# VH-VL binders against Uncharacterized protein C28H8.2: the designs that were tried, part 15

Target 1, 141 residues: Uncharacterized protein C28H8.2, of Caenorhabditis elegans (q09243)
Amino acid sequence: ANFISDPRSMFPKMVRTKNAFHFLQYFMGTFRRMFRNKTEMIEHFNYYDDQVKGTDCHIQEELDFARFKSYFDRYTRTHYNPEIRIIFAIMTKDSSHMTVEFHVTSQSWFGFEDHFHMIIRAVNDENVGWGVRYLSMAFNC
Short names: E, the ipSAE of ESMFold2; O, the ipSAE of ESMFold2 at other seeds; V2, 0.75 times the mean of E and O plus 0.25 times the DockQ between their complexes.

## First folded at step 3 (VH-VL)

Design e03 (framework fv_ebronucimab)
Fold by ESMFold2-Fast, scan of step 3:
Structure e03 (fold): chain C 141 residues (1-141), chain A 119 residues (1-119), chain B 111 residues (1-111)
Amino acid sequence: as target 1 above (141 residues)
Amino acid sequence: EVQLVESGGGLVQPGRSLRLSCAASGFTFDHYAMNWVRQAPGKGLEWVSGISWKSGSISYADSVQGRFTISRDNGKNSLYLQMNSLRAEDTALYFCAKGLYFSTDFDYWGQGTMVTVSS
Amino acid sequence: QSELTQPRSVSGSPGQSVTISCTGTSSDVGYYNYVHWYQQHPGKAPKLLISDVSNRPSGVPDRFSGSKSGNTASLTISGLQAEDEADYYCSSYAGSDNFGVFGTGTDVTVL
């Protein structure tokens, strides 16, 4: 995964929103657009915390940001027609934390419809706004 | 737990046909692309053919295009390779290989079945 | 059809580091960044050793590491051990109609 340069080193870190509704709109919008090209993918990655961690159901090991960037780079080059929708979202009363489950669907270049569930835990940073701190993916399992 | 077991290899004369089978177990077979990869004696690996999880997409190496047919039976957890018009150059150990996320990263391989094309 | 270029052989003594290069073109290794490495012991099936340039699958020792620069990917084996003596193959995704192009293979000898 070292072939994907840290997007923050190439471009100034995007100032994110502190509004949870706007964060979800931007996160989902940039997720869809990252299937277009690398520049759009880098924009989506700006919604993640520097130390984001998570899991994938196939690997079952803790993954870091570089691993997720590698996975999404690969996924976006082999799939098209992405759709992402919220299954549930819950936010703390103080608007400091939120957990969201997404259902993602897409078409594989290998001729099948693909789907997976993605759970994020996001934290509202006082300086930059909402960012993903944890990402869990369940793909065909 | 994950197992891929090839069968159907053997000695065959040039111009004839042979069918290889691969029995899969220990994973949800119809969720993954499957591939055939071969290795001639003393030579390197060569990708032969791949098939998507529901047979919607099939691809072949140029060297076998028009002669080999890949297929799968998801109800039987089985992958097949029908090999027609066999040539001496097709002599190789044939591996069944599973894709991890897609067909390109082969995370599990079978032991292989030997195909010898000779007169 | 085409192959990625690897050195035919590399050798080292126990405890040393060896590096194997894998050179492709701007339409495979240079473009996709989906480079995988396989280890094959004599008489055995290949084993996935590194995926996506630098990812180690579960159970692969941290002595194995991968990297990429331009059209060339590299596998480095640090702290070389006798059991590392094997053939090593790289592969790269080359497009939706070519799921994998393999390297020419490198024989690693532990002296």
Scores: ipSAE 0.005, ipTM 0.524, lowest interface PAE 12.9, mean pLDDT 81

Design e04 (framework fv_ebronucimab)
Fold by ESMFold2-Fast, scan of step 3:
Structure e04 (fold): chain C 141 residues (1-141), chain A 120 residues (1-120), chain B 111 residues (1-111)
Amino acid sequence: as target 1 above (141 residues)
Amino acid sequence: EVQLVESGGGLVQPGRSLRLSCAASGFTFDDYAMNWVRQAPGKGLEWVSGISRNSGSISYADSVQGRFTISRDNGKNSLYLQMNSLRAEDTALYFCAKERWYGSTYMDVWGQGTMVTVSS
Amino acid sequence: QSELTQPRSVSGSPGQSVTISCTGTSSDIGGYNYVHWYQQHPGKAPKLLISDVSERPSGVPDRFSGSKSGNTASLTISGLQAEDEADYYCASYAGSSTLYVFGTGTDVTVL
């Protein structure tokens, strides 16, 4: 029997963009809007590769897609007025790979500002387009 | 030392109300989500209710929805559970428990519990 | 809200290994890596034993280990000792208005 959750089962795959600028616009736009719209959250997760892996500074274990969905689901329930900014972005000459660091800020339900840094590594698939392959987060680290 | 101490339990008649308190010390109370978890005699653990650090997010188990109200007073480092329309099946030891900040959902600090008995 | 399913009881002799299963659904254990195990000795509050499927808190011996496959999580106690005699509860984030669900509990007896 299949005992591993299939990340794809909840999010039917859409063809993503092959344009790096459009990918960043869609990724960041869906991130901002998903705090108040579940459809935007579903669309945001479409920009992640099924085999996405990453880390969180407090645990430092390898995290998978299911864990990232849980993180963002929980985070959007306790925060509002999100802001996501690019600190830097580096892309290969052939537009096949990119690394982006984001700074995320939001208001907690207490009304104070909360923040974290997020680094993604994205790969441009010839058939599907840009998708996040690695994601590392640092909350108050 | 990090500590949670529950109080307010006792014997109460069906249909009546009771208010539980949980006093927190040794950590920054208003930085953490808090939970109530109960355990009926000889039975397992049941999550009852949770509240975010600023009371902006509150959730209840279906069994208590509409009858129980969770609240907190961050100025007093205290968590509360107002229990209305009590039933025999609410008889249990009630624990308060501190939750991890983010990235996980485990409860890392538990109080010793306060016993609520609903009986005639 | 349904509880996660655990065996009522498991037993073993000192030095042996025992494994406790915890079975849920795709909306709890299968959907998230937020499965935790709590140990409860008689008359005591629960104590966090394993967090996030397989992480050990400080002070927990490496005899305790956790894993997950699909909708089932497992706690394994190797080198079983008399002090491991306790009730063990799994718990999972459920992602609904009812945030958390606990298992039915397993009594571990050391012969």
Scores: ipSAE 0.000, ipTM 0.527, lowest interface PAE 14.6, mean pLDDT 82

Design e05 (framework fv_ebronucimab)
Fold by ESMFold2-Fast, scan of step 3:
Structure e05 (fold): chain C 141 residues (1-141), chain A 121 residues (1-121), chain B 111 residues (1-111)
Amino acid sequence: as target 1 above (141 residues)
Amino acid sequence: EVQLVESGGGLVQPGRSLRLSCAASGFTFNNYAMNWVRQAPGKGLEWVSGISWNSGTISYADSVQGRFTISRDNGKNSLYLQMNSLRAEDTALYFCAKSITIHGTYTFDYWGQGTMVTVSS
Amino acid sequence: QSELTQPRSVSGSPGQSVTISCTGTSSNVGGYNYVHWYQQHPGKAPKLLISDVSKRPSGVPDRFSGSKSGNTASLTISGLQAEDEADYYCSSYAGSNTVYVFGTGTDVTVL
């Protein structure tokens, strides 16, 4: 079975931050580092809610966390030199919710520069801090 | 316009070495990953090896790892395959293939005509 | 070695439709719409026929179409013509050191 996509796989959770700026810095920093090895990838996954859901424009059905982990596993095997930047970020006045669009660029092992967009909706839980509740990925769409 | 021309094939004895070349023209060679794909007579296609645009990433099929070495010379628009410790099962037509990335995977959009390697006494 | 299963041969008469299956796993065919098809005429290099399950490159007739259901992708050739006699190969990303896998190949014969 694939470790990352296996529903029996359990990832330990680290304590998250309640500060929106620190959350974005940690999220983007761990995203870049996950291209190094699986341990770093697991660290990035700590910033997602256990029940995170989302979409991909190439897949009709709603995706769960296991599908996104499989996605990241594949992408990090075929790309290097990742860059991630914020296109927009909006946060509710009470600092409880935020929506962020990222643009990711990287060098494909199979050619030249590749890119995609990623939209997250994150929620600031008063006990554990910011976590991603929803993830939408757009590759060439 | 896009052309890939393989050379270097021939009859070779088991255990010996052979070096294949592929001359590319009609596109910006330095921007694309290149691959070797082989086909034994009357058999199907098997991906052998690939190399990124800058030689920073190289990969091999399990069947050839440790015996074959892929390389490229961007100044000469050329791709190479150094084949060591050749076996009878390496007998095949060897194609040079250009790839492009699609959504984290790749597609072979242009192929050469191939060069025949026969490993036999 | 091939990791995707195709029928060895398929045949039909001119004007009929034939379908070629390509069966893999949830880690290749089933999960992400990354299936490509190649056509190879005898003595010639392969040619890209369909990319990303169902996309036709410029110059490929619309009688060639692709689809996918679960772990099986399919190539359908409608209005079969004599020039469609060829070997057809599916392919998908495989990950790890074997980055790319081909199907076992299917010989299409027009009777």
Scores: ipSAE 0.014, ipTM 0.531, lowest interface PAE 7.4, mean pLDDT 82

Design e06 (framework fv_ebronucimab)
Fold by ESMFold2-Fast, scan of step 3:
Order: sequence, then C-alpha cells, then structure tokens
Structure e06 (fold): chain C 141 residues (1-141), chain A 120 residues (1-120), chain B 111 residues (1-111)
Amino acid sequence: as target 1 above (141 residues)
Amino acid sequence: EVQLVESGGGLVQPGRSLRLSCAASGFTFGSYAMNWVRQAPGKGLEWVSGISGNSGYISYADSVQGRFTISRDNGKNSLYLQMNSLRAEDTALYFCAKTSWLQSYPFDHWGQGTMVTVSS
Amino acid sequence: QSELTQPRSVSGSPGQSVTISCTGTSSDVGSYNYVHWYQQHPGKAPKLLISDVSKRPSGVPDRFSGSKSGNTASLTISGLQAEDEADYYCQSYTSSGTLYVFGTGTDVTVL
C-alpha cells in the first residue's frame, strides 16, 4: 500500500456548516484556491467524510479518500486557473442529503484546457455538518 | 484504435543531421502531448523530448538540449524530431509515445520505433 | 539523465510472487504519486502496465499490483507465469530539470 498520512489528522478537527448553501460556497471556494495554497487544500479536504468512497470512469476499482487526495495533489500540480460551476443540485426535503454535479475547467501546464465532471453525494451530519460521502469523477467520459 | 508509426531512422555519420517522423491515427492528435523516448541497444529507456498538443510547452532531456528540436503538424497528425550534431551516444531505437492526459500523463500508446545508428 | 534505481534482475518460479523496487528522490518518486510501470518483451515496444502507482489499465491482469512508500515504488507480480519474462521499467514525473525520468530497468526471469 501507499502509506501517506491523512493531512487532516495533523490539524484540529474543523467544524463544517449545517447550511447547504454555505457548504457549497465553502466547498467551491476552497477548491478554486487550493491550486495555489496548501492550507486551502487541507481545508477543502475537511469537507470530505473519513469514509468517503467513489469512482473514476477510467478506473475499475472503488476509490477512497487517500486516492482522491493523491488525484487532487497531482491535478493541482499540473493545472492552474480552475473554474468550478454547479450543473445540477438537489437536496432532500429534510436537508439530510444532497447530490451535486459540478463542471470543472482548468489550464494544463502542458498547454491545453482540461474539462471534467464531478458528482458528489453529501450528508448533513448532526454534529459537524455537511460532508462528501461519495465522489464520482468523469474525465472525458 | 490508436496507431503510431515512426520513420526516418538510418545510418548517419557523427556531426550530421537526421529527421524522424511519427504518423498518428485513431485519436484527436492535437489534444494530446506527444513524446520521443529512445533505447540504446541492450540498454534501458530514456525520455528525450515532449511537446504539448498546441506546441505551447516543449521540454528536452539535458543530453539533447540545444541539438534536437521536437515539433508537430496537427493538420497532418504528425510528430517530428530534428536531430542535429549527432553523436555515437545517440545510437538508439527511437519510440514515439502518446501521453494520456488522464490522471498523471502516463505513456499509454507507443510506436514500434525507428533505429538510428550514428557511426563512421 | 538522472535515473530511478531498480534491481538489475529478479527471478521466481511459476505461481510465486516477485517484487521490483524503484527508488528515486524527493524531486520525483518522493514528491509525486506519478509513478508508472511498463512491460517490454524482447523486440517489442513497451506497454503501459500500471499508472499512478497502483492503477491497472483495462486488459491488465489483477495479478499485477503497485505501491509506494517514501522514495520507493514497488511492482508486485503474483501468480508468476512464463509470459511475464520481460523487462520492467518504472517512470516518474520529476521537478528536477526534465519532465520524466525512467528507472534503470529490471529483467524478470521465470525459473
């Protein structure tokens, strides 16, 4: 296995928001800023539950937080000027679950523009607030 | 089906020039970075040069910097390597390799290579 | 010209497991999870075997696996078969002077 420590474990547990709008605002804001700032990346990672799972359309295996952390580390080192926007968002009536599709664009250091879609399923924890439980990424799928 | 076909190799004298070509098919050529990788007889792989899809980013190995020039013609789906001031140490099989822009840019497709022999 | 260090050769019997190490520096393997493995049979072009430390491309058997710890990445071949006799090369993205660096290569022999 690839033994790298979870960077969130090196910092005090950050309380998230219980407001869906503020969650999306903070999630997208930290995503945009993490390409230039390690602290923003750690803050963005705080919005993912410890048990987060997901998929990548080009990878057959289910991904966990450690693998998403590796993908974002690589992506932020090879890209700049990210733009993230909401394509679709729906929330349960009790504000307990939310599904959001994002469209992300950025410039590659290799001189081309990248596009991908990212779908999250988030759960509003009673104590700490909204966190991503599931993440699906589609790079050219 | 992705295909890469190299050509232009041959026997050449030290100090002379040679131009390699790679003909690509089966993918949107201008959307992917392309690379040249060489392998001397009985030796390992050595990355030589890479070029982004729009030619906006180009890089070379230290051993060829200033002597080799990578270029591409997206209208012809072709990659080139202009090799000047050739040395005996440049003797190798030269592979054309396509960079996957998924994940972290591994070389997902390779040609069969073209042999360059630099000898008097 | 800087290279990642691999053992020159590794051998095993059919059905056993073998592991190939790939050791770099903090400027390549240690800093990035951008480690790829290629398999090259005699007289043929290299084939992508593992990408990004541990990811298998479509068509690659699950007996091939990869991992990384610090400055060293590893490729493990379980259930070794005769057709696995080949040269194996690691590759890393690097921040030191060039984009890519390859390993010295490992010859796998099935006894």
Scores: ipSAE 0.000, ipTM 0.520, lowest interface PAE 14.3, mean pLDDT 82

Design e07 (framework fv_ebronucimab)
Fold by ESMFold2-Fast, scan of step 3:
Structure e07 (fold): chain C 141 residues (1-141), chain A 121 residues (1-121), chain B 111 residues (1-111)
Amino acid sequence: as target 1 above (141 residues)
Amino acid sequence: EVQLVESGGGLVQPGRSLRLSCAASGFTFDSYTMNWVRQAPGKGLEWVSGISWNSGSRSYADSVQGRFTISRDNGKNSLYLQMNSLRAEDTALYFCAKAPYTNYLSGMDVWGQGTMVTVSS
Amino acid sequence: QSELTQPRSVSGSPGQSVTISCTGTSSDVGTYNYVHWYQQHPGKAPKLLISEVTKRPSGVPDRFSGSKSGNTASLTISGLQAEDEADYYCSSYAGTYTHVVFGTGTDVTVL
């Protein structure tokens, strides 16, 4: 069993927290566990004021788990040494946002860091705290 | 085998400094949050300090803030605690502890044997 | 720092069940599911017994179980055995990344 087989490990339920950074750290930890057998994982913390919108051929889709798995399986089957760039957009309490980017690769000879994107958005719910509300995937042309 | 081994403890006079080390083996050290936890003789556990995998986040208990500094060297698989301005109440067995891969904020699935620090004149 | 409140001691006979409570506030146990339980035998390092309220690490017997309701987490030891005689500590995430608070500890005696 791996993380793609278990949707709950990929997309944690809404967690009760008073702190956007707590949610971010929780999510980062979950994602690190999913890639524990990789030799390389690059993590970037970035604050975005609409930087995600500046990507060429940016197609955001709200994905259920089955659809995400389908795209992931297809991409990894058809690409030599697939490189995946995963972007998590996290909203803070003051409605600003930040982006956490993972660049997962064993080797990329083309440097196609923008080839595949998956974007997860977190929304703070007053009743239950922080959680994952949106999962979307961005395609690179 | 996954293991943590502390060293550097000893008898020290109040007001002086001591540096503790923790050597990690058997796991990917640079992927985990590391912690120092202490236990005074006959007393309970007290969390002292924690450090994220990349040293970007460091936290301290109020009782040691401004006196202790946590650091790590991922290239050497080592965790450190620099203890300055030591007080009698810092006397304790100091444990190095690793966060489990299923929990990155708190929770410690691997512990060392501890190194004893005695602060006394 | 504030500690989580545990009873000083609990006792039981072999084969019975005992429950240890761990009471915090709405800003720690009541908010976060990062409550952990540790078992410590005399002269030994603590051992992680239950993680994240309910999860048993590999090698921990299913006689040990955890739960949480409101501001109180609980550890239940069923089928109590002589080797369960030890100190038990709870811990919780305290609202700041890597900031942890431990419970006062409970001595379990097997009569």
Scores: ipSAE 0.000, ipTM 0.505, lowest interface PAE 16.9, mean pLDDT 66

Design e08 (framework fv_ebronucimab)
Fold by ESMFold2-Fast, scan of step 3:
Structure e08 (fold): chain C 141 residues (1-141), chain A 120 residues (1-120), chain B 111 residues (1-111)
Amino acid sequence: as target 1 above (141 residues)
Amino acid sequence: EVQLVESGGGLVQPGRSLRLSCAASGFTFDKYAMNWVRQAPGKGLEWVSGISYSSGSISYADSVQGRFTISRDNGKNSLYLQMNSLRAEDTALYFCAKGTFSPYNWFDPWGQGTMVTVSS
Amino acid sequence: QSELTQPRSVSGSPGQSVTISCTGTSSDVGGHNYVHWYQQHPGKAPKLLISDVSKRPSGVPDRFSGSKSGNTASLTISGLQAEDEADYYCSSYVGSSTYLVFGTGTDVTVL
């Protein structure tokens, strides 16, 4: 395993930030550090894909992490080499939002779920003036 | 402080309908998922339904799917459960419970419950 | 829908430790850490006792602890006291069906 052995030490820094851009940079940086030696994961997590937004081939809906996990598990059982786009929206104090998009493939799933869950849990447990309000899943056509 | 107050319970005949309400106060209602959990007299807890903060994610226990409808009005800080085609086995104390961002996580706090009795 | 399996009752004397098991499958208790414990005194609403397998909410004494191994979660009450006499329920998210399930419940008797 090429992951950071204890990423929990990094979450207090994330939950202390009051700037949504710093949170997003920290979030992406945390994923990059956790997967530093897995090239395929780093490539996916370094990519923000405008092509997923508003495409006719993508089905998007509001999913919390638990519901996302259920759909993710079902989708991976029924599709050969599935490709999933993960979109989540972070609501700021002024009611504007930011989005982050991840491209997840069968090659990049190992270890992803636990790290993603920890990040979502940290944001959910702390009031930092924004939070994960919306997590969606999109099927790539 | 966070408060949840259920209402709308009562005695109803099998096959009829009833609507439960839950009035929430002391927190930003539109930022949290909400749930209904029931407990038949002398029996254990059964999760009934959950709804996300935006109503974009809704789910039901198999035992009530197609008969019950959960909804919320964020402008009124209120949660609802519309119960149709009631059966004797729906007899229970119905609790409103505050969730997290997810309707499938822990519940804290819970209301005191409202009793629904389905009997002829 | 299947409930999580708990013992019907456990008992102990004041000052002793008791452990309550909560057994599910790999699609619920074994599949994630969305496993929680609730305490219910007679005639009262349930109260969150342990969240996410082992996290203690503010105000819950450190005598209460949680753990998980495989498909079984456990609640341990050390230094058992009279006020711990209550019903205890575990709960888990069920990933395969997008719902929540509660355990069958355990009555804790102190004497």
Scores: ipSAE 0.000, ipTM 0.520, lowest interface PAE 14.5, mean pLDDT 69

Design n01 (framework fv_namilumab; at its last look DockQ between E and O 0.56; V2 from the best seeds 0.00; counts 0 for: pae O 9.2 > 2)
Fold by ESMFold2 at other seeds, look of step 9:
Structure n01 (fold): chain C 141 residues (1-141), chain A 120 residues (1-120), chain B 107 residues (1-107)
Amino acid sequence: as target 1 above (141 residues)
Amino acid sequence: QVQLVQSGAEVKKPGASVKVSCKAFGYTFTGYYLHWVRQAPGQGLEWVGWINPRSGGTNYAQKFQGRVTMTRDTSISTAYMELSRLRSDDTAVYYCARPSFYGEGAFDYWGQGTMVTVSS
Amino acid sequence: DIQMTQSPSSVSASVGDRVTIACRASQGISSWLNWYQQRPGKAPQLLIYAASSLQSGVPSRFSGSGSGTDFTLTINSLQPEDFATYYCQQANSFPLTFGGGTKLEIK
């Protein structure tokens, strides 16, 4: 695979797909695998733009790439058996942007099943392919 | 445990070349850029460049362009930095450093440093 | 290239003191600013990333603030192990650049 460097990137990036269907399959697949170990988590974050921003309804501060990595690193240490499925997906006419809502479930160490919704906005960059530009997480909101 | 282990100290004459190695342990070598930073005695830190160990691609500070070559051998998780046409002001400790998982552009693991002394 | 200016270049202080170190970027770098501590003869160690996020294992007496061009590292209630040199570093663009350092010495 061909790699395109970002001047500020600290992680080697794999060439992403420009196909929306394959992007969603890879995003969801790597999301599930990131619960295995940090190497798999790095592969999942290949699908996020380094400039990604987002929110969580319990956090007033805007979230960035580093904070999303920190959040998921903590979450995956205490949760397992993830499931993720698409609730809806909408794409612009020129196939340059999409909005996708996912439903996520996982089990905690305590045996309870957790549920949340995750909404992404993704951009199809000419050089790198589809990547997550914005992510919103809704835990009990 | 993440660890970066560098080759031993070098003493060189002006005009010679030096090649410093950095062996990575405890993480996926191809998952992170590896950077080189130097520090002249009693001075601050100066970024030399990075290598993408997956592709072999590099980016050098302009000051070193044409004199530095960074390479790697993924089969032994080892990066190399070669500096040619050495001058006395290249005398420094050379560090390899790995970016943090969490912080973009922050280095959370450093090699122990390799002293390179260039004396006439 | 983005030039990083630290002040002061040297500080004398006593155990228990509060010390503030400033770092200024020659152009805006958002929050892409990191702080390191370096003890003599040792490699630098990351203290703070992204301007204000404390690295794992770093005592809470260390804090960072700022965005854009002006950044501050604060050390509350200095301890004997805090006497070292401190560097800021921008990660906004390559080449990555460091401040000139601030040496914190025992008074």
Scores: ipSAE 0.006, ipTM 0.645, lowest interface PAE 9.2, mean pLDDT 86
Fold by ESMFold2-Fast, scan of step 3:
Structure n01 (fold): chain C 141 residues (1-141), chain A 120 residues (1-120), chain B 107 residues (1-107)
Amino acid sequence: as target 1 above (141 residues)
Amino acid sequence: QVQLVQSGAEVKKPGASVKVSCKAFGYTFTGYYLHWVRQAPGQGLEWVGWINPRSGGTNYAQKFQGRVTMTRDTSISTAYMELSRLRSDDTAVYYCARPSFYGEGAFDYWGQGTMVTVSS
Amino acid sequence: DIQMTQSPSSVSASVGDRVTIACRASQGISSWLNWYQQRPGKAPQLLIYAASSLQSGVPSRFSGSGSGTDFTLTINSLQPEDFATYYCQQANSFPLTFGGGTKLEIK
């Protein structure tokens, strides 16, 4: 299912901030809570569905928005003990854009120890602060 | 290349225990959980539990809690399922199965099955 | 536990027929439903995962559909090797549960 029909729709309940460090703390905390509480990522981050992509290196396919949502919703339900590391974080001098790569490891209940890479591109909205504009995950790579 | 090979058929009396083995070939044994599923004659499939071969961690269906024990030996890539206090309704073919990471909780490789008969 | 109900329990058909098997979950399981084929004396074989994704090597005459609580397996043009028992399985939550099976028999 796709719950977001308009790219301009509000995404409630993620706390917005203009401080980049606080944004990363909120992002990582929200991400960990999705594994514990099994909640949907789309409901917690401000991003557009055309900017959410996944890749599964084992099946060598790109996951469009709908497939990615289903994949990740189930991933959070079937995995536990996520460990999240920041690989790099680069921010523009004017603090308007930030690119962050994460490496995530977790334990699968159905298979094996698993990992994936996640890249976000964040933008600092002039009124409300940081939000995710692009999200890409690479599984089984 | 991937293959799961199980131990041979067993005949047990009520109250006894049975230990079925499942030896893995063709992949990294600690890379995949192993599940156990049983099937009584003429009946459907019933999930028993899983073991994580890396940690030894297990998860059993509530129905089997207290009677089933799953273990493994990483040096010989073998998993074991022991069922105690056997009853006649435990008569079934017991399968080990490997979950598919592209199949999302589906089982892509199965052992050939071990027939366990419980009779007086 | 999530209960899986298959209908019918048996169906008689001829080579070339289209056959549909239904599977119903007692609660919503999204698309986390797998289908297996079991031939007499053999272990089950995976046909379809995630409700509609065809397993590698499985003929295209097999297809799956559905989401939530109602799912179907369709065999568009029966072949002799398709006479077997079919099982659905939910993978939404533990314990994993299977349907009661549908036996496909020659008419």
Scores: ipSAE 0.012, ipTM 0.598, lowest interface PAE 7.9, mean pLDDT 82
Fold by ESMFold2, look of step 9:
Structure n01 (fold): chain C 141 residues (1-141), chain A 120 residues (1-120), chain B 107 residues (1-107)
Amino acid sequence: as target 1 above (141 residues)
Amino acid sequence: QVQLVQSGAEVKKPGASVKVSCKAFGYTFTGYYLHWVRQAPGQGLEWVGWINPRSGGTNYAQKFQGRVTMTRDTSISTAYMELSRLRSDDTAVYYCARPSFYGEGAFDYWGQGTMVTVSS
Amino acid sequence: DIQMTQSPSSVSASVGDRVTIACRASQGISSWLNWYQQRPGKAPQLLIYAASSLQSGVPSRFSGSGSGTDFTLTINSLQPEDFATYYCQQANSFPLTFGGGTKLEIK
């Protein structure tokens, strides 16, 4: 497929799965692996749309892809042994949109277990498959 | 360590072609676009185009359309830029450059440059 | 295509001086403006991205400002190693375009 990107995006759009269960498996699997190194982190970020937007409970301004990349880049430098599990998942009847809440735990290099909730809203794009369009994070909220 | 290593200097006659290589180290080659930018001696920077190393798709600046071909070999993490029907005003240093991890359309890693000299 | 105009084309200044370099886009580019430093014989190096964000490892004497069409790069307390040419680059749309450069010469 012919991939056209915004100059502000570094990650080419790639065909992702259109299967909801595979998307969730790959999203969680690549999430765990991104703690290994930046190469693996890029594979996780393939599941985010360039236009992803969202919030963090400590920040009032709207966050974008660059900010989410920065948050996870910093987080994975100071944490290890991640666990991620689904709290709930809701999908539209036509399987075009889903909302999923995850609970994430990890160990801090600062000596305590850390946790947060992550809510995604994903869209099943007809050309590229499931991708995260909106992300809300609640680090220690 | 992220690094882009380019092929050596080339001297060509007008009308010939040149193919410059750019080998990537220390990052997932297929996870980023790779751009080419040139600089004539004593002059500014000029964007040539990009290649998507995963798909092979390309986008070229209009002035190079029809003369430039960008390719890659993912098995050796190497991109190539070939410029044909060379003219004296193609004399320049050719750089490959990778976009920043954080985006914003900036290039935070550059190859060392390949001087291409087109002379009679 | 978006034309990028830099001024001045060259400037001579003393160590310790403050220098500003201007970059103007032919149409609005929001904050999608990057700055590079190029030392003689070297590849360009990213200084500032998104108009005002300082690249990792760049000294804090460098700063950027502006939005829309008018942007500036400021160098506080010039050092001898700041002898270089500076380029702006827009990232609003393809083709990516660069300013003509500003050569900074230390007196």
Scores: ipSAE 0.015, ipTM 0.643, lowest interface PAE 7.7, mean pLDDT 86
ESMFold2 (binder alone), look of step 9: mean pLDDT 93; pTM 0.953

